# Ledger of designs, part 2: VHH binders against Putative glutamate--cysteine ligase 2

Target 1, 372 residues: Putative glutamate--cysteine ligase 2, of Gloeobacter violaceus (q7ni89)
Amino acid sequence: MTIPFQSSTAPTLGVEMELQIIDPATGNLTPRGPELVTFCEEHPEVGLVVKPELVQATIEINTGICKDVAQVERDLTTQLTLLRSVCRERGVSFLSAGTHPFARWRERRYTQTPRYRALVDKHVWTARRMQIYGLHVHVGMPDGDTAIQVINQITQYAPMLLALSANSPFWEGDDTGLDSCRTKVFENLSSAGLPFRFENWEGYENLINVLLETGSIGSQREIWWDIRPHSDFGTIEVRICDATRTLAEVLALTALVQCLAVYFRRLYENGEEIRLLHPGIIRENKWRACRWGLEGELIDPLTLKGVPTRKLIEQTVGEMQSLAAELGCSAYLAAIPAILASGNGATRQRRIYSQSRSLVAVVADLEAGLAT

## First folded at step 13 (VHH)

Design v3 (from u2 with G56D E101Q)
Fold by OpenDDE, fold request of step 25:
Structure v3 (fold): chain B 372 residues (1-372), chain A 123 residues (1-123)
Amino acid sequence: as target 1 above (372 residues)
Amino acid sequence: QVQLVESGGGMVQPGGSLRLSCAASGFTFSSYYMSWVRRAPGKGPEWVSTISYGGDWTRYASSVKGRFTISRDNAKNTLYLQMNSLKPEDTALYYCAKGRQYYTDYGWSLDVWGQGTQVTVSS
């Protein structure tokens, strides 16, 4: 069966933020997501749409279809402002990070809709631990073949995106030693991880059809690759990033993703074919990014030698400057040097902890990220 | 704001030598790969050489391998190309280029190019 790909001729953007609902009194996760969802549904005049997630302490907000990063900013700013108000009225707060610093997965409540119940039943223990939070960035693609080609290329940059966004050093109160323990938790899902390579959209369709026909998945939504096509939206979806502390980081990453996507799309449209880095190297780089974030080294796809992660990212960002200017996202991309200089979210969390010796303080700092 | 200014070109006899320089500004020089590319009259651009951030890794086109040497001085924000045993077919406008090279079906893709310096090899 053919899977139609909705055409997006412009590199439009969509951003999904998975947010943690926090009890201000304890700093811990609180299963108040469903209440927020229901409230928004019952009060459309508020103009806020909140989506449920597997874990009830999680909500998702999404932009509309945005033409550029500036529109993403406006959209998310509005939504976050509304969300802040709604949460405040209910005595809860929210934050953005790949994990909660000390919340225990055994204490999580799960959404009880048939869909999520089925998911937990199917994936059992691997799903029960999914108290993780990611940033998802959509970029419009004109067709499935283009999407596949761009995914093949942009996957090589996934480790850099992970290194930049890594914001999950703690798990249930313990420093995992990873900058992104979210990544490792997520990989426990059978359909998670780096995307497979395909020659074209047909190749992708073939796999998806087999998975659907065999009952391996009920829909493409159950494909939880770090980067995946979204045929209904007509986009590629970059899912590799941890949820970041601030909106500025979200926008910076969105800008970088857009630049990369457009860059590789243009290469493809121009008939240029770039050699792909061996998947094993990408896997290693993903691990390195997960483990050391910005502080480690990645295998340079050109030299095949280890190089400082920061340098590779700086190099990449530099190469995107012209395109960023064209796309109108230079100002957002310009935030990346500061991230490189100061460290990623994991670095910040660890710094806060080292100074305060309190994970509650870490939570407070995270909350402050989206407070304004 | 990124600027690359090539120099050192000129006319030489076959078998002669030239040393090209490229002065870089407007970016952190040591954070980028640098390359030389040349364009001969009536031909498309041809990749010549690339050097890594610190200069520990270099690559050359087969046509210049063994004759040309790429180097860099990060303290001076300068890229060099030592060209020995020059041949008439080396006649071209030589460009300094910033950024990583992506190998494509049509050659190498680079970020920013300078204005070029002319190298002419003729008897």
Scores: ipSAE 0.000, ipTM 0.238, lowest interface PAE 11.8, mean pLDDT 91
Fold by OpenDDE, look of step 13:
Structure v3 (fold): chain B 372 residues (1-372), chain A 123 residues (1-123)
Amino acid sequence: as target 1 above (372 residues)
Amino acid sequence: QVQLVESGGGMVQPGGSLRLSCAASGFTFSSYYMSWVRRAPGKGPEWVSTISYGGDWTRYASSVKGRFTISRDNAKNTLYLQMNSLKPEDTALYYCAKGRQYYTDYGWSLDVWGQGTQVTVSS
């Protein structure tokens, strides 16, 4: 069966943010997501749409189709402002991070829609512990073949994106030693992890068809690769990033993803020869990014030697400067050097904890990030 | 150290225009919302305008909406306020202020203020 791919001629953007709903009094997660969803549905005049997630203490907000990062900024700023008001009136707050510093997965409530019930029944323990939060960036693609080629290329940069965005050092009160324990929790799902490499869209279709026909998945939405095509939207979806503390970080990562996507699309369209890094090396790099974030080394795709992660990211960002200027996202991309200098979210969380010896203080700091 | 230095103030007649500038240093300028606040003699601070990281989102007080325009140049670490159709009631000390990247019940949380630049509108 053919899977149609919706066409987007422009590199349009869509951004999804998974947010934590917290009790301001305790700093802990509170299962108030459904209430927020319902309120927004019943009050369309507010102009806010909130989507439910598996865990009731989680909500998702999404941009519309944006032509550039600036539009993403306007969209998300508006939504976050509205969300803040809605939450305030209900005595809850929200924050953005890959994990909650001390929340226990055993205490989580799950969304009881048929879809999510089925998911929990199927995946059981691996789904129950999915109190994780990511940043998802969509970039429009003209067709399925292009999408596959771009995914093959951009996957090589997924570790760098993870290192930049890593914001999940704590799990149930414990420092995991990882910059992104979210990544390791997510990988427990059978359909998670780095995407497989395909030669073309037909190859992708063939796999998906087998998975559908055998009952392995009920839809393409159950493919939870770090990067995946989204045929209905006509996009590639980069899912590797932890939820970041601030909107500025979201926009910086969005800019970088857009630049990478457009860069590789153009290479493909121009018929340029493209080198692909061995998947085993990408896997190793993902681990290194997960473990050490910005403080470690990655295997350089060109030299196949270990290099400081920061250096590799700097180089990549440098290579994207011209394109960023063309796309109008230079100002957003420019936030990355500061991240490299000060450390990623995991570094910040650990710093706050080391100073305060309080995970509640960490939560407070995170909460402050999106209070825009 | 975070520093904000305002300039461009002066005396103008009603209906005149001024452009204020604020030079920022000591922090990643593009990572913060920026605001203008003013204080008239004998009055408390009044919020004037706020601009987002990249400058594509702006808000204005009702008293200045349609007359004032906030903008920023992240490459120059500079915040601007174009003030048109100035009125005597616009007379105040104008402050540039750095946001804390979060919204409070009292509006945008501002953690650092400049020294201010005086704007006087008088016939």
Scores: ipSAE 0.000, ipTM 0.233, lowest interface PAE 13.2, mean pLDDT 92
Fold by ESMFold2, fold request of step 25:
Structure v3 (fold): chain B 372 residues (1-372), chain A 123 residues (1-123)
Amino acid sequence: as target 1 above (372 residues)
Amino acid sequence: QVQLVESGGGMVQPGGSLRLSCAASGFTFSSYYMSWVRRAPGKGPEWVSTISYGGDWTRYASSVKGRFTISRDNAKNTLYLQMNSLKPEDTALYYCAKGRQYYTDYGWSLDVWGQGTQVTVSS
């Protein structure tokens, strides 16, 4: 019944970018992911590390375990450079966004592993609509109790992370009215959404063991909460963010996540009392971020009043300055003011559509975001 | 610290066989992809083979495919390379290499290398 937590005593990082493989002639998704995965598996000397996903037009790239955001930047820059080369040789391209602006899920081919077949059998209609793409950040934790306490605290920041990263305003050719429609599509899965709050690691173990013993999940990896512990890696994994358009945005969000995780870990280790925001208020804030992105308001945890989302983000970034300097990520965190000024990816996608009336133009702009 | 100690090299005739071993210590062996790399006289390093954590995924350079077999024994913290049908072109210093660790199941790299064991194939 015990779920061992592998210790990561340093606040090390791992970053996953989920990417869409497109046909450059049409801008539509193309089911060439398995071909890319096979090539990379056959040629480990190339050094490109890709993971297959349910939709064959999707791949993921990952960093190694990095001590800081600078190492994350080097890993992702190398991986993206290699991916560009491999894709060019094959006549395909790729982009990063929370959804594809116009591709239709009914036209997709799906990866046929036992895991993905079981997922589709269990979740049926909800799994078939999972043409969505995220940014995932791991932060190392020393033990399960610390991981749970940090998750309890950092969850109240999930809405501002979502607001910054929102990059999925279109679904199958329609403007959804949301900044992140990915979030609503993802929530259709029974194991998705905001994490439950636990008193400690034992509380988490008790739930997971019940779910395993009843066959409700096959492993902890079927827990798709917005923030979850990952006992095998000894981390917390922040999963709330849409796939953002640019590497600079990825690095800014990674920096903010690391700062928040370390900040709350240290408060816990020092025995400092930290108040928790009501889960219902966090859920409302997540909706507000999903709907309005940076342009709305979040309920301020201190005053319990609506405050402009940009203002709360500015305050949080300000509070993290000293820690960012210590962690060596000040330069990456400093990109957040530019995001606040220019708008998130959803704002950008809508601007391009308004000017061009072309979702193909939106795709071309997304593709350009990772051209380096 | 990480220690990788290769052994089993030597002199063989063309068409002969050798089995290389790599004793690993200082890390959780079963948590890492492992590789063999070789360096022939006057050449840069050449990747030979890679094996996953549990051994269920293996890959080989085209120059050795069908002749070499990579394997691991996680209980003994040992990596192996069975080399059959050896050719003079296989003459090289063979290194065992540990990959970087990843927060994903899809990670392979060449991070830390051993000192190598010499394989010489000649008449």
Scores: ipSAE 0.510, ipTM 0.805, lowest interface PAE 1.7, mean pLDDT 90

Design v3 (from u2 with G56D E101Q)
Fold by OpenDDE, fold request of step 25:
Structure v3 (fold): chain B 372 residues (1-372), chain A 123 residues (1-123)
Amino acid sequence: as target 1 above (372 residues)
Amino acid sequence: QVQLVESGGGMVQPGGSLRLSCAASGFTFSSYYMSWVRRAPGKGPEWVSTISYGGDWTRYASSVKGRFTISRDNAKNTLYLQMNSLKPEDTALYYCAKGRQYYTDYGWSLDVWGQGTQVTVSS
């Protein structure tokens, strides 16, 4: 079947934030997501939309179609403000991180809609422990072919995005040794991981058709690649990032993703030579980013030598400065150097734990990230 | 100018049925989620149902689930609400509402409301 790609006329943005609902008394996850969803639905005058997730302790908020990062900021600021009020009135809180520091997946309650039940049935153990939280950034693309080419290119930078965003060192109370254990949990899904490369949109269609026809997937929504096309939205969706602690980090990453997407789009449109890093190297870099975050090394795509992750990111950000200025997102991109200097979310979590010896303190610190 | 014009309301007995329509104009209808919202006397607005761009996704308030069906005809720029097994508590002014465009498979955010059509369920 032909999969139409909805055309986006500009590099528009959409951002999805997966959030943890927290019991303030314990700092633990609380399955209060459905209540929040219902409240928002029953009170349209509030102007807040909350999306349910597989795990009931999870909710998702989404921006509209935004023309720039500034609009994303306004949108999310408004929504988060509303969410704070709604949560406060109900005696819950929320935070943003790739995982919860000590919540046990066995204690999670799952959304009981047919869709989610089917997912759990299909993926069983791999789905049951999916108490993970990501940041998803959409960038508008003009057509499917362009989307594919941009995905092919931007995938090479996914490890950098992961390193910057990594915010999931703990799993069920244990330090995993990873900056992003979310990544490893997610990779257990059969359709997860780095995207495959395609020559064009038709190539993508061919794969999707086979997967649909064979019952491997029921829809494209079951493709959980780190980066994927979204044909209905007319976007590429960058899904590699852990949920970050603060909105500033969200916006910084959004800015970087936008810059990268536009950069590679233009490269393609201009007919410039496309050089793609070997997928095995990208895989290795993803691992390195997962394991070491900003503290490790990545394989430089140009030199094929190991270089400090921070240096590569710094270089990349530097290369995007002109474009960021054009796109009006320089101020947001400017937050990245501070992240590089201070460390990613995982580093912060570990620091808080080291100081407090309390994972509850870690939760409190995470919670504070979106409280202001 | 975005316009939403509801029709099909009226008075029915409990257990009866009505079909509401909403004619949309002034925007690309197929590019937006659409919703029905109702307001009963003395109450705030209550969300009833939402439908996605192409109609592949629908959601209902628990109070109407199984009784109401939302649908849309994008070719006609029309939103529908089939209401069956109506109850007195369904009495309200029913509004058609245009959503905002969101990057989500679920959910809606209301933007513009119509003037409403009155539904009265009474013996």
Scores: ipSAE 0.014, ipTM 0.312, lowest interface PAE 7.7, mean pLDDT 91
Fold by ESMFold2, fold request of step 25:
Structure v3 (fold): chain B 372 residues (1-372), chain A 123 residues (1-123)
Amino acid sequence: as target 1 above (372 residues)
Amino acid sequence: QVQLVESGGGMVQPGGSLRLSCAASGFTFSSYYMSWVRRAPGKGPEWVSTISYGGDWTRYASSVKGRFTISRDNAKNTLYLQMNSLKPEDTALYYCAKGRQYYTDYGWSLDVWGQGTQVTVSS
């Protein structure tokens, strides 16, 4: 079958933040997500956009379709302010991280809709472990062929995005040794991981049709690749990032994603040919980002040698400066040097734990990241 | 340009019924959540009801629940509000409102409003 692509001629943005609902007294996850969703659905005039998730302690907040990062900032600031108020009235709190430092997935309550029951029935053990939280960024694309070419190129940068955003060093009370254990938990699903490389939209359609016809997926929305096209919205969706601690980090990553998407779209539109890194090297770089975050090396696509991850990110951000000015997002992109200097969320979580020997203290620090 | 034109207002006795319509143009009607809001004499705006793209999701203010029914006809680009068991408290200027677009299935908001149609409930 053909899969029509809704055109988004401007590089418009949509941002989704997956958030953890916690009991402020204990710092543990609390299954109050459905209560919040019900309130927001009964009060559309409030303007808070909240989506339910499989785990009842999880919600997502979303921006509207934004023309630039400044609009994303306004939307998220409003959404977070409203969410703080709603949570305060209910005696709960929330935080952003790729995993909860000590909550146990076996103790979780799941949303009881036909959709989520079917998900758990199909994926069983792997779905039950999905106590993980990401940051998702949509960028508008003019057509499917352009979307595919941009995805092919941005996938080479997914390891940098992961290294910057990594914020899941702990799993069920244990230091995993990874900067992003979320990444490894997520990869247990067969439809997760790095996207496959396609020649064009038709190539993507051919694979999706086989998966639909064989019952391997029920819809395109069951494709959980690190970067995927979204034909109904006319976007690409970058899904590789852990949920970061602060709004400044969200906006910095959003700016970088938009810059990369526009950069590669223009190269494609101008007929420019660029070298694609071997998929095996991208997979190795994703592992390096997952394991060491900013502290390791990535294989440089230009030299095919290991280069400190921080330096490669600095080079990429430098290359995006002119485009960031054009897109009006220079101020947001400028937060990346601070991330490089102070470390990603995983570095911060480990520092807090080293100083306090308390995962409750780590949760309190995460909670503080969105308090203002 | 987005245009929302409300009609069907008028005077009605308590306990009566009235049906409001909102003709929409200048945007892809079927791609937006739509709402009714009202402003009573001497009061600020009050949200009345919201309906999703296909009508599968509807919500109502507690003051009108069970008496009002929101619906839409996407083929005619028209939003409706069936108002039954009307009370004097329902007297207001009723506005049709369009939501914002979202890259999510859960997009509901009040973005652009029409000029309104007057509903008066009196004996």
Scores: ipSAE 0.511, ipTM 0.804, lowest interface PAE 1.8, mean pLDDT 90
Fold by ESMFold2, fold request of step 25:
Structure v3 (fold): chain B 372 residues (1-372), chain A 123 residues (1-123)
Amino acid sequence: as target 1 above (372 residues)
Amino acid sequence: QVQLVESGGGMVQPGGSLRLSCAASGFTFSSYYMSWVRRAPGKGPEWVSTISYGGDWTRYASSVKGRFTISRDNAKNTLYLQMNSLKPEDTALYYCAKGRQYYTDYGWSLDVWGQGTQVTVSS
């Protein structure tokens, strides 16, 4: 059946931050998300919009549709300022990371809606382990064929986006050895992982229709690929990133995603032929990013040889400078060199733990990342 | 250019009913959350009610819950507020307000307001 694609001709943005609600006294997750959602829904004059999530200790904040990264910054700054105020009045706090350093998933309370009950009924044990948090970026696309081509190209960059954003080294009190254990937990879901490569929108429609007709999914929203088209919004949605510690990191990643999306959209529109890396190599690069973050090597799409991840990112950012200037996001993209120098969130969390020998101290440091 | 034109206000006795309408133009009405806001004499703006773009999500201020009903007709680009069991405290200038668009199924805001329609509840 035909799946209409709602056109978004400008490369507009939408950003979602998944956040953890914690008890300030213990640093542990607290199931106070529904309370915050109820308060915000009953007091829209406050202006804070908090979306509920499967785990009651999880909330999501969102931007409106933004023309550029500067508007994304304004929206998120406003929402975070309001969230800090509301949380303070209620005796809770919040933080951003791909996982909680020590909270146990078996002790979680889950939001009890028909949708979430159906999700848990279908995925059972794998859904109950979804104590993970991401950063999602939408970019407007003019049509489905363009969206698919841009997804095919941006998927090759998903590993460097993951390496920059990795912020989940701990799972239930254990150092996993990974920079992003969130990535491996997420892949337990049947519809997660790198997207499949399609020739065009029709190819995507064919798969989705089979999955819908067989009852394998109830809607396109059950496709949890690292990058997916969103036909109802007319966007592509980049979902590969861990929730990062700071707003500056959110904005840097948003800028890079927008630049990449516009770059490849223009190549497609100009009829330029661009080499696609073998999917197996992309999967290997995703693993390398998940395991070593910024400290490893990725297989370079031009040379097919291992190149330090930091150097490949530097090259990519350099290639995006002209587009960043045109899109008005140069200042945000310029934060990436600082991320490369200081390390990703996983490096930071391990450093704090090494210095303090306390995962409670790691939580406190994460909390400080959004305290401004 | 976004335009919101409220109507249906007037004078009514306590316990009476009114239905407010808001004619919307200059945007795709069905793609936006819509709200009613009121301003009573000597007071600042007070949020009254909000409805999602599909109509399946509605919320009300505690002062009007059970008495007011927000609805919309997306085919006519019109927002409604049915006000029953009116009280003198409901006397206010009532504004229709448009929200922003979001790339999510869940979002609201008070972005653009109309000129308002006066509701006076008095014996």
Scores: ipSAE 0.462, ipTM 0.786, lowest interface PAE 2.1, mean pLDDT 90

Design v5 (from u2 with Y102W W108F)
Fold by ESMFold2, look of step 13:
Structure v5 (fold): chain B 372 residues (1-372), chain A 123 residues (1-123)
Amino acid sequence: as target 1 above (372 residues)
Amino acid sequence: QVQLVESGGGMVQPGGSLRLSCAASGFTFSSYYMSWVRRAPGKGPEWVSTISYGGGWTRYASSVKGRFTISRDNAKNTLYLQMNSLKPEDTALYYCAKGREWYTDYGFSLDVWGQGTQVTVSS
């Protein structure tokens, strides 16, 4: 069967933020997500759009189709403002992080929709552990072949994106030693991890058709690769990032993703040489980013030697400056040097814990990241 | 330009049925969640139902659940509302509404409306 790719000739953006609903008195997850979802579904005139998630203490907000990062900022700012108001009226709060520092998955209530019941039926124990939260960025692509080539190239940057966004050092009260334990929890799902490399759209279609015909997946949306095509929207979707603490971080990562996607799209359109790093090296770099975040080294694709992760990110951001100016996102990309200087969310969470010896204090600091 | 054209309204007695249609053009229909909204005389808009882009997720207002069925045909760019067991309180102008495109499985914020089709339930 053919899988039509809906064309998006402009590099449009869509952003999804997965958010944790907490009880502000305790800092623990509270299963008030379905209440918020029901309200928004029944009151579309409010303009707040909240998507349910498997865990009842989780919601997702999403932008519309944005032409640039400035529109993403306006859309998310409006939605976060509305969400604060709705949450305040209900005595709850929310935060963004890759995991909750101390909540226990066995104590959580799960959404009982047909979609989520099917997910649990298929993945059983692994699905029930999914108290993890990401940041997803869509970029419009003109066709499937271009989408595949951009995915092949941008996957080599997934470790940098993970290092910048890592914000899940704690799991059920324990310091995991990882900057992103979300990544390891996510890998429990059979369809998660780095995308497979395809020569073109037909190669992707061939795999997806086999998975559909064998009942291995019900739709393309059950593919949870770190970067995947989204044929219905005409985009690529970058899913590698942890949910970051602040909107500024969301916008910085969105800007970097857009720049990379446009850069590699133009290389492909111009017929320029496409160099692909060995998948094993990308996998090792993903592990390094997961384990050490910004503090480690990544294997440099040009020299095949270990280079400080911060240095590679600085070089990449430097290379994107001209394109960022053209796309109108220079101001948002400029937040990345501050992240490099102060550390990612995992560094910040550990610092707060070291100073306070309290995971409740870590949660309070995370909550403050999206406050007014 | 986005266009939504509703049809299928009319007069019906209590207990009767109607099937509303909404023809969509000017956008990629299969990429958007779609909704029905109604406005009774002298009242503000009331959400009726929403369907995801693939049809796998549907929601209904409590006042119509069990009586109304939303569906879509992405090949024909058409949204439907099957209304059974109609009551006088269902009398309203019914609008087809396009949600904001999401890079997700569903959307709920409405940005474009049709002109509506009148449904009148009376004996």
Scores: ipSAE 0.000, ipTM 0.212, lowest interface PAE 16.7, mean pLDDT 86
Fold by OpenDDE, look of step 13:
Structure v5 (fold): chain B 372 residues (1-372), chain A 123 residues (1-123)
Amino acid sequence: as target 1 above (372 residues)
Amino acid sequence: QVQLVESGGGMVQPGGSLRLSCAASGFTFSSYYMSWVRRAPGKGPEWVSTISYGGGWTRYASSVKGRFTISRDNAKNTLYLQMNSLKPEDTALYYCAKGREWYTDYGFSLDVWGQGTQVTVSS
């Protein structure tokens, strides 16, 4: 069966944010997502669309199709402003992070739609622990073959994106020792993890067809790779990033993803020879990023030697400066050096905890992120 | 220490133009919304304009909309306010301010203010 790929002529952007709904009195997750969804549906004049997620204490907001990062900024600024008002009126708040610092998965309520019920039934314990939150960035692609080639290339940079975005050190009140425990929770799903490498779109189609025909998946939406094609949207979707504390971080990562996607698209279109890093090395780098974030080392794709993660990211960002200027996203990419200097979200969370000895204080700090 | 230093103020005739600048230091400039606020003699502070991290989103008070333009250069850690078609009622001390918290009515709460730069519009 042929899987059509919707063509995107420009590297358009779409961003998805998974947000935590919290009780401001306790700082804990509260299952108020459905209420927010319903309110927005019943009041279209507000101009806010909120989507449900598996866990009822989770909501998702999405941009439209954006031509550049500036439009993403406008869209998300508007949506978050509206969301803040809606939540405040209802006595709830929200924050963005890969995990909640102390919430227990056993206490979570799940969305009861047929889709999510089926998902929990199929994946059972691995789905029940899915109180995790990610950042998803879509970039438009002209066709399936291009999308596959770009995915093959950008996957090599997924560990860097993870290191930058890592914002999930705590799980149920415990410091996991990881900068992103979200990635380890997600990897428990059978269809999660780094994407497989394909030669072309036909190769991807062949796999998907087998999975559909055998009942392994009901749709392509059940493929939860860190990076995946989205044929209906005509995009690649980068899913590797933890939900970050601030919108500024979201925009910085969006800018970097756009630059990388366009860079590799152009290489492919120009017929340039592309070197691919062995998947085993990418896997190791993902672990290193997960474990140590910005404080560790990654295997350099060119030298195949260990190098400081910060240095490698700095180099990559430097290489993207010209393209960022062309794409008009330099102002957003400029936030990355500051992240490298101060540390990622996990570093910040641990710092707050070390100072306050309170996970509630950590939650308060996270909450302040989308308020500034 | 967070510092904001305004410049570019002065005296101008009605219908004239001025460009204000604000040099920021002591914090990650690109990670905060920035605002201009003004205070006229004998009056309380009035919000003028706000700009997002990268400048993609801007908001203006109704009194200045269409005449003033807020912008920023993150590489230079500088905030700007282009003021055109100035009126006598625009006379005030203009402050650069750092955002702290989201508000739906006028933008953001502000936690740090500069010393201000004087703008006088007079014939």
Scores: ipSAE 0.541, ipTM 0.816, lowest interface PAE 1.1, mean pLDDT 93

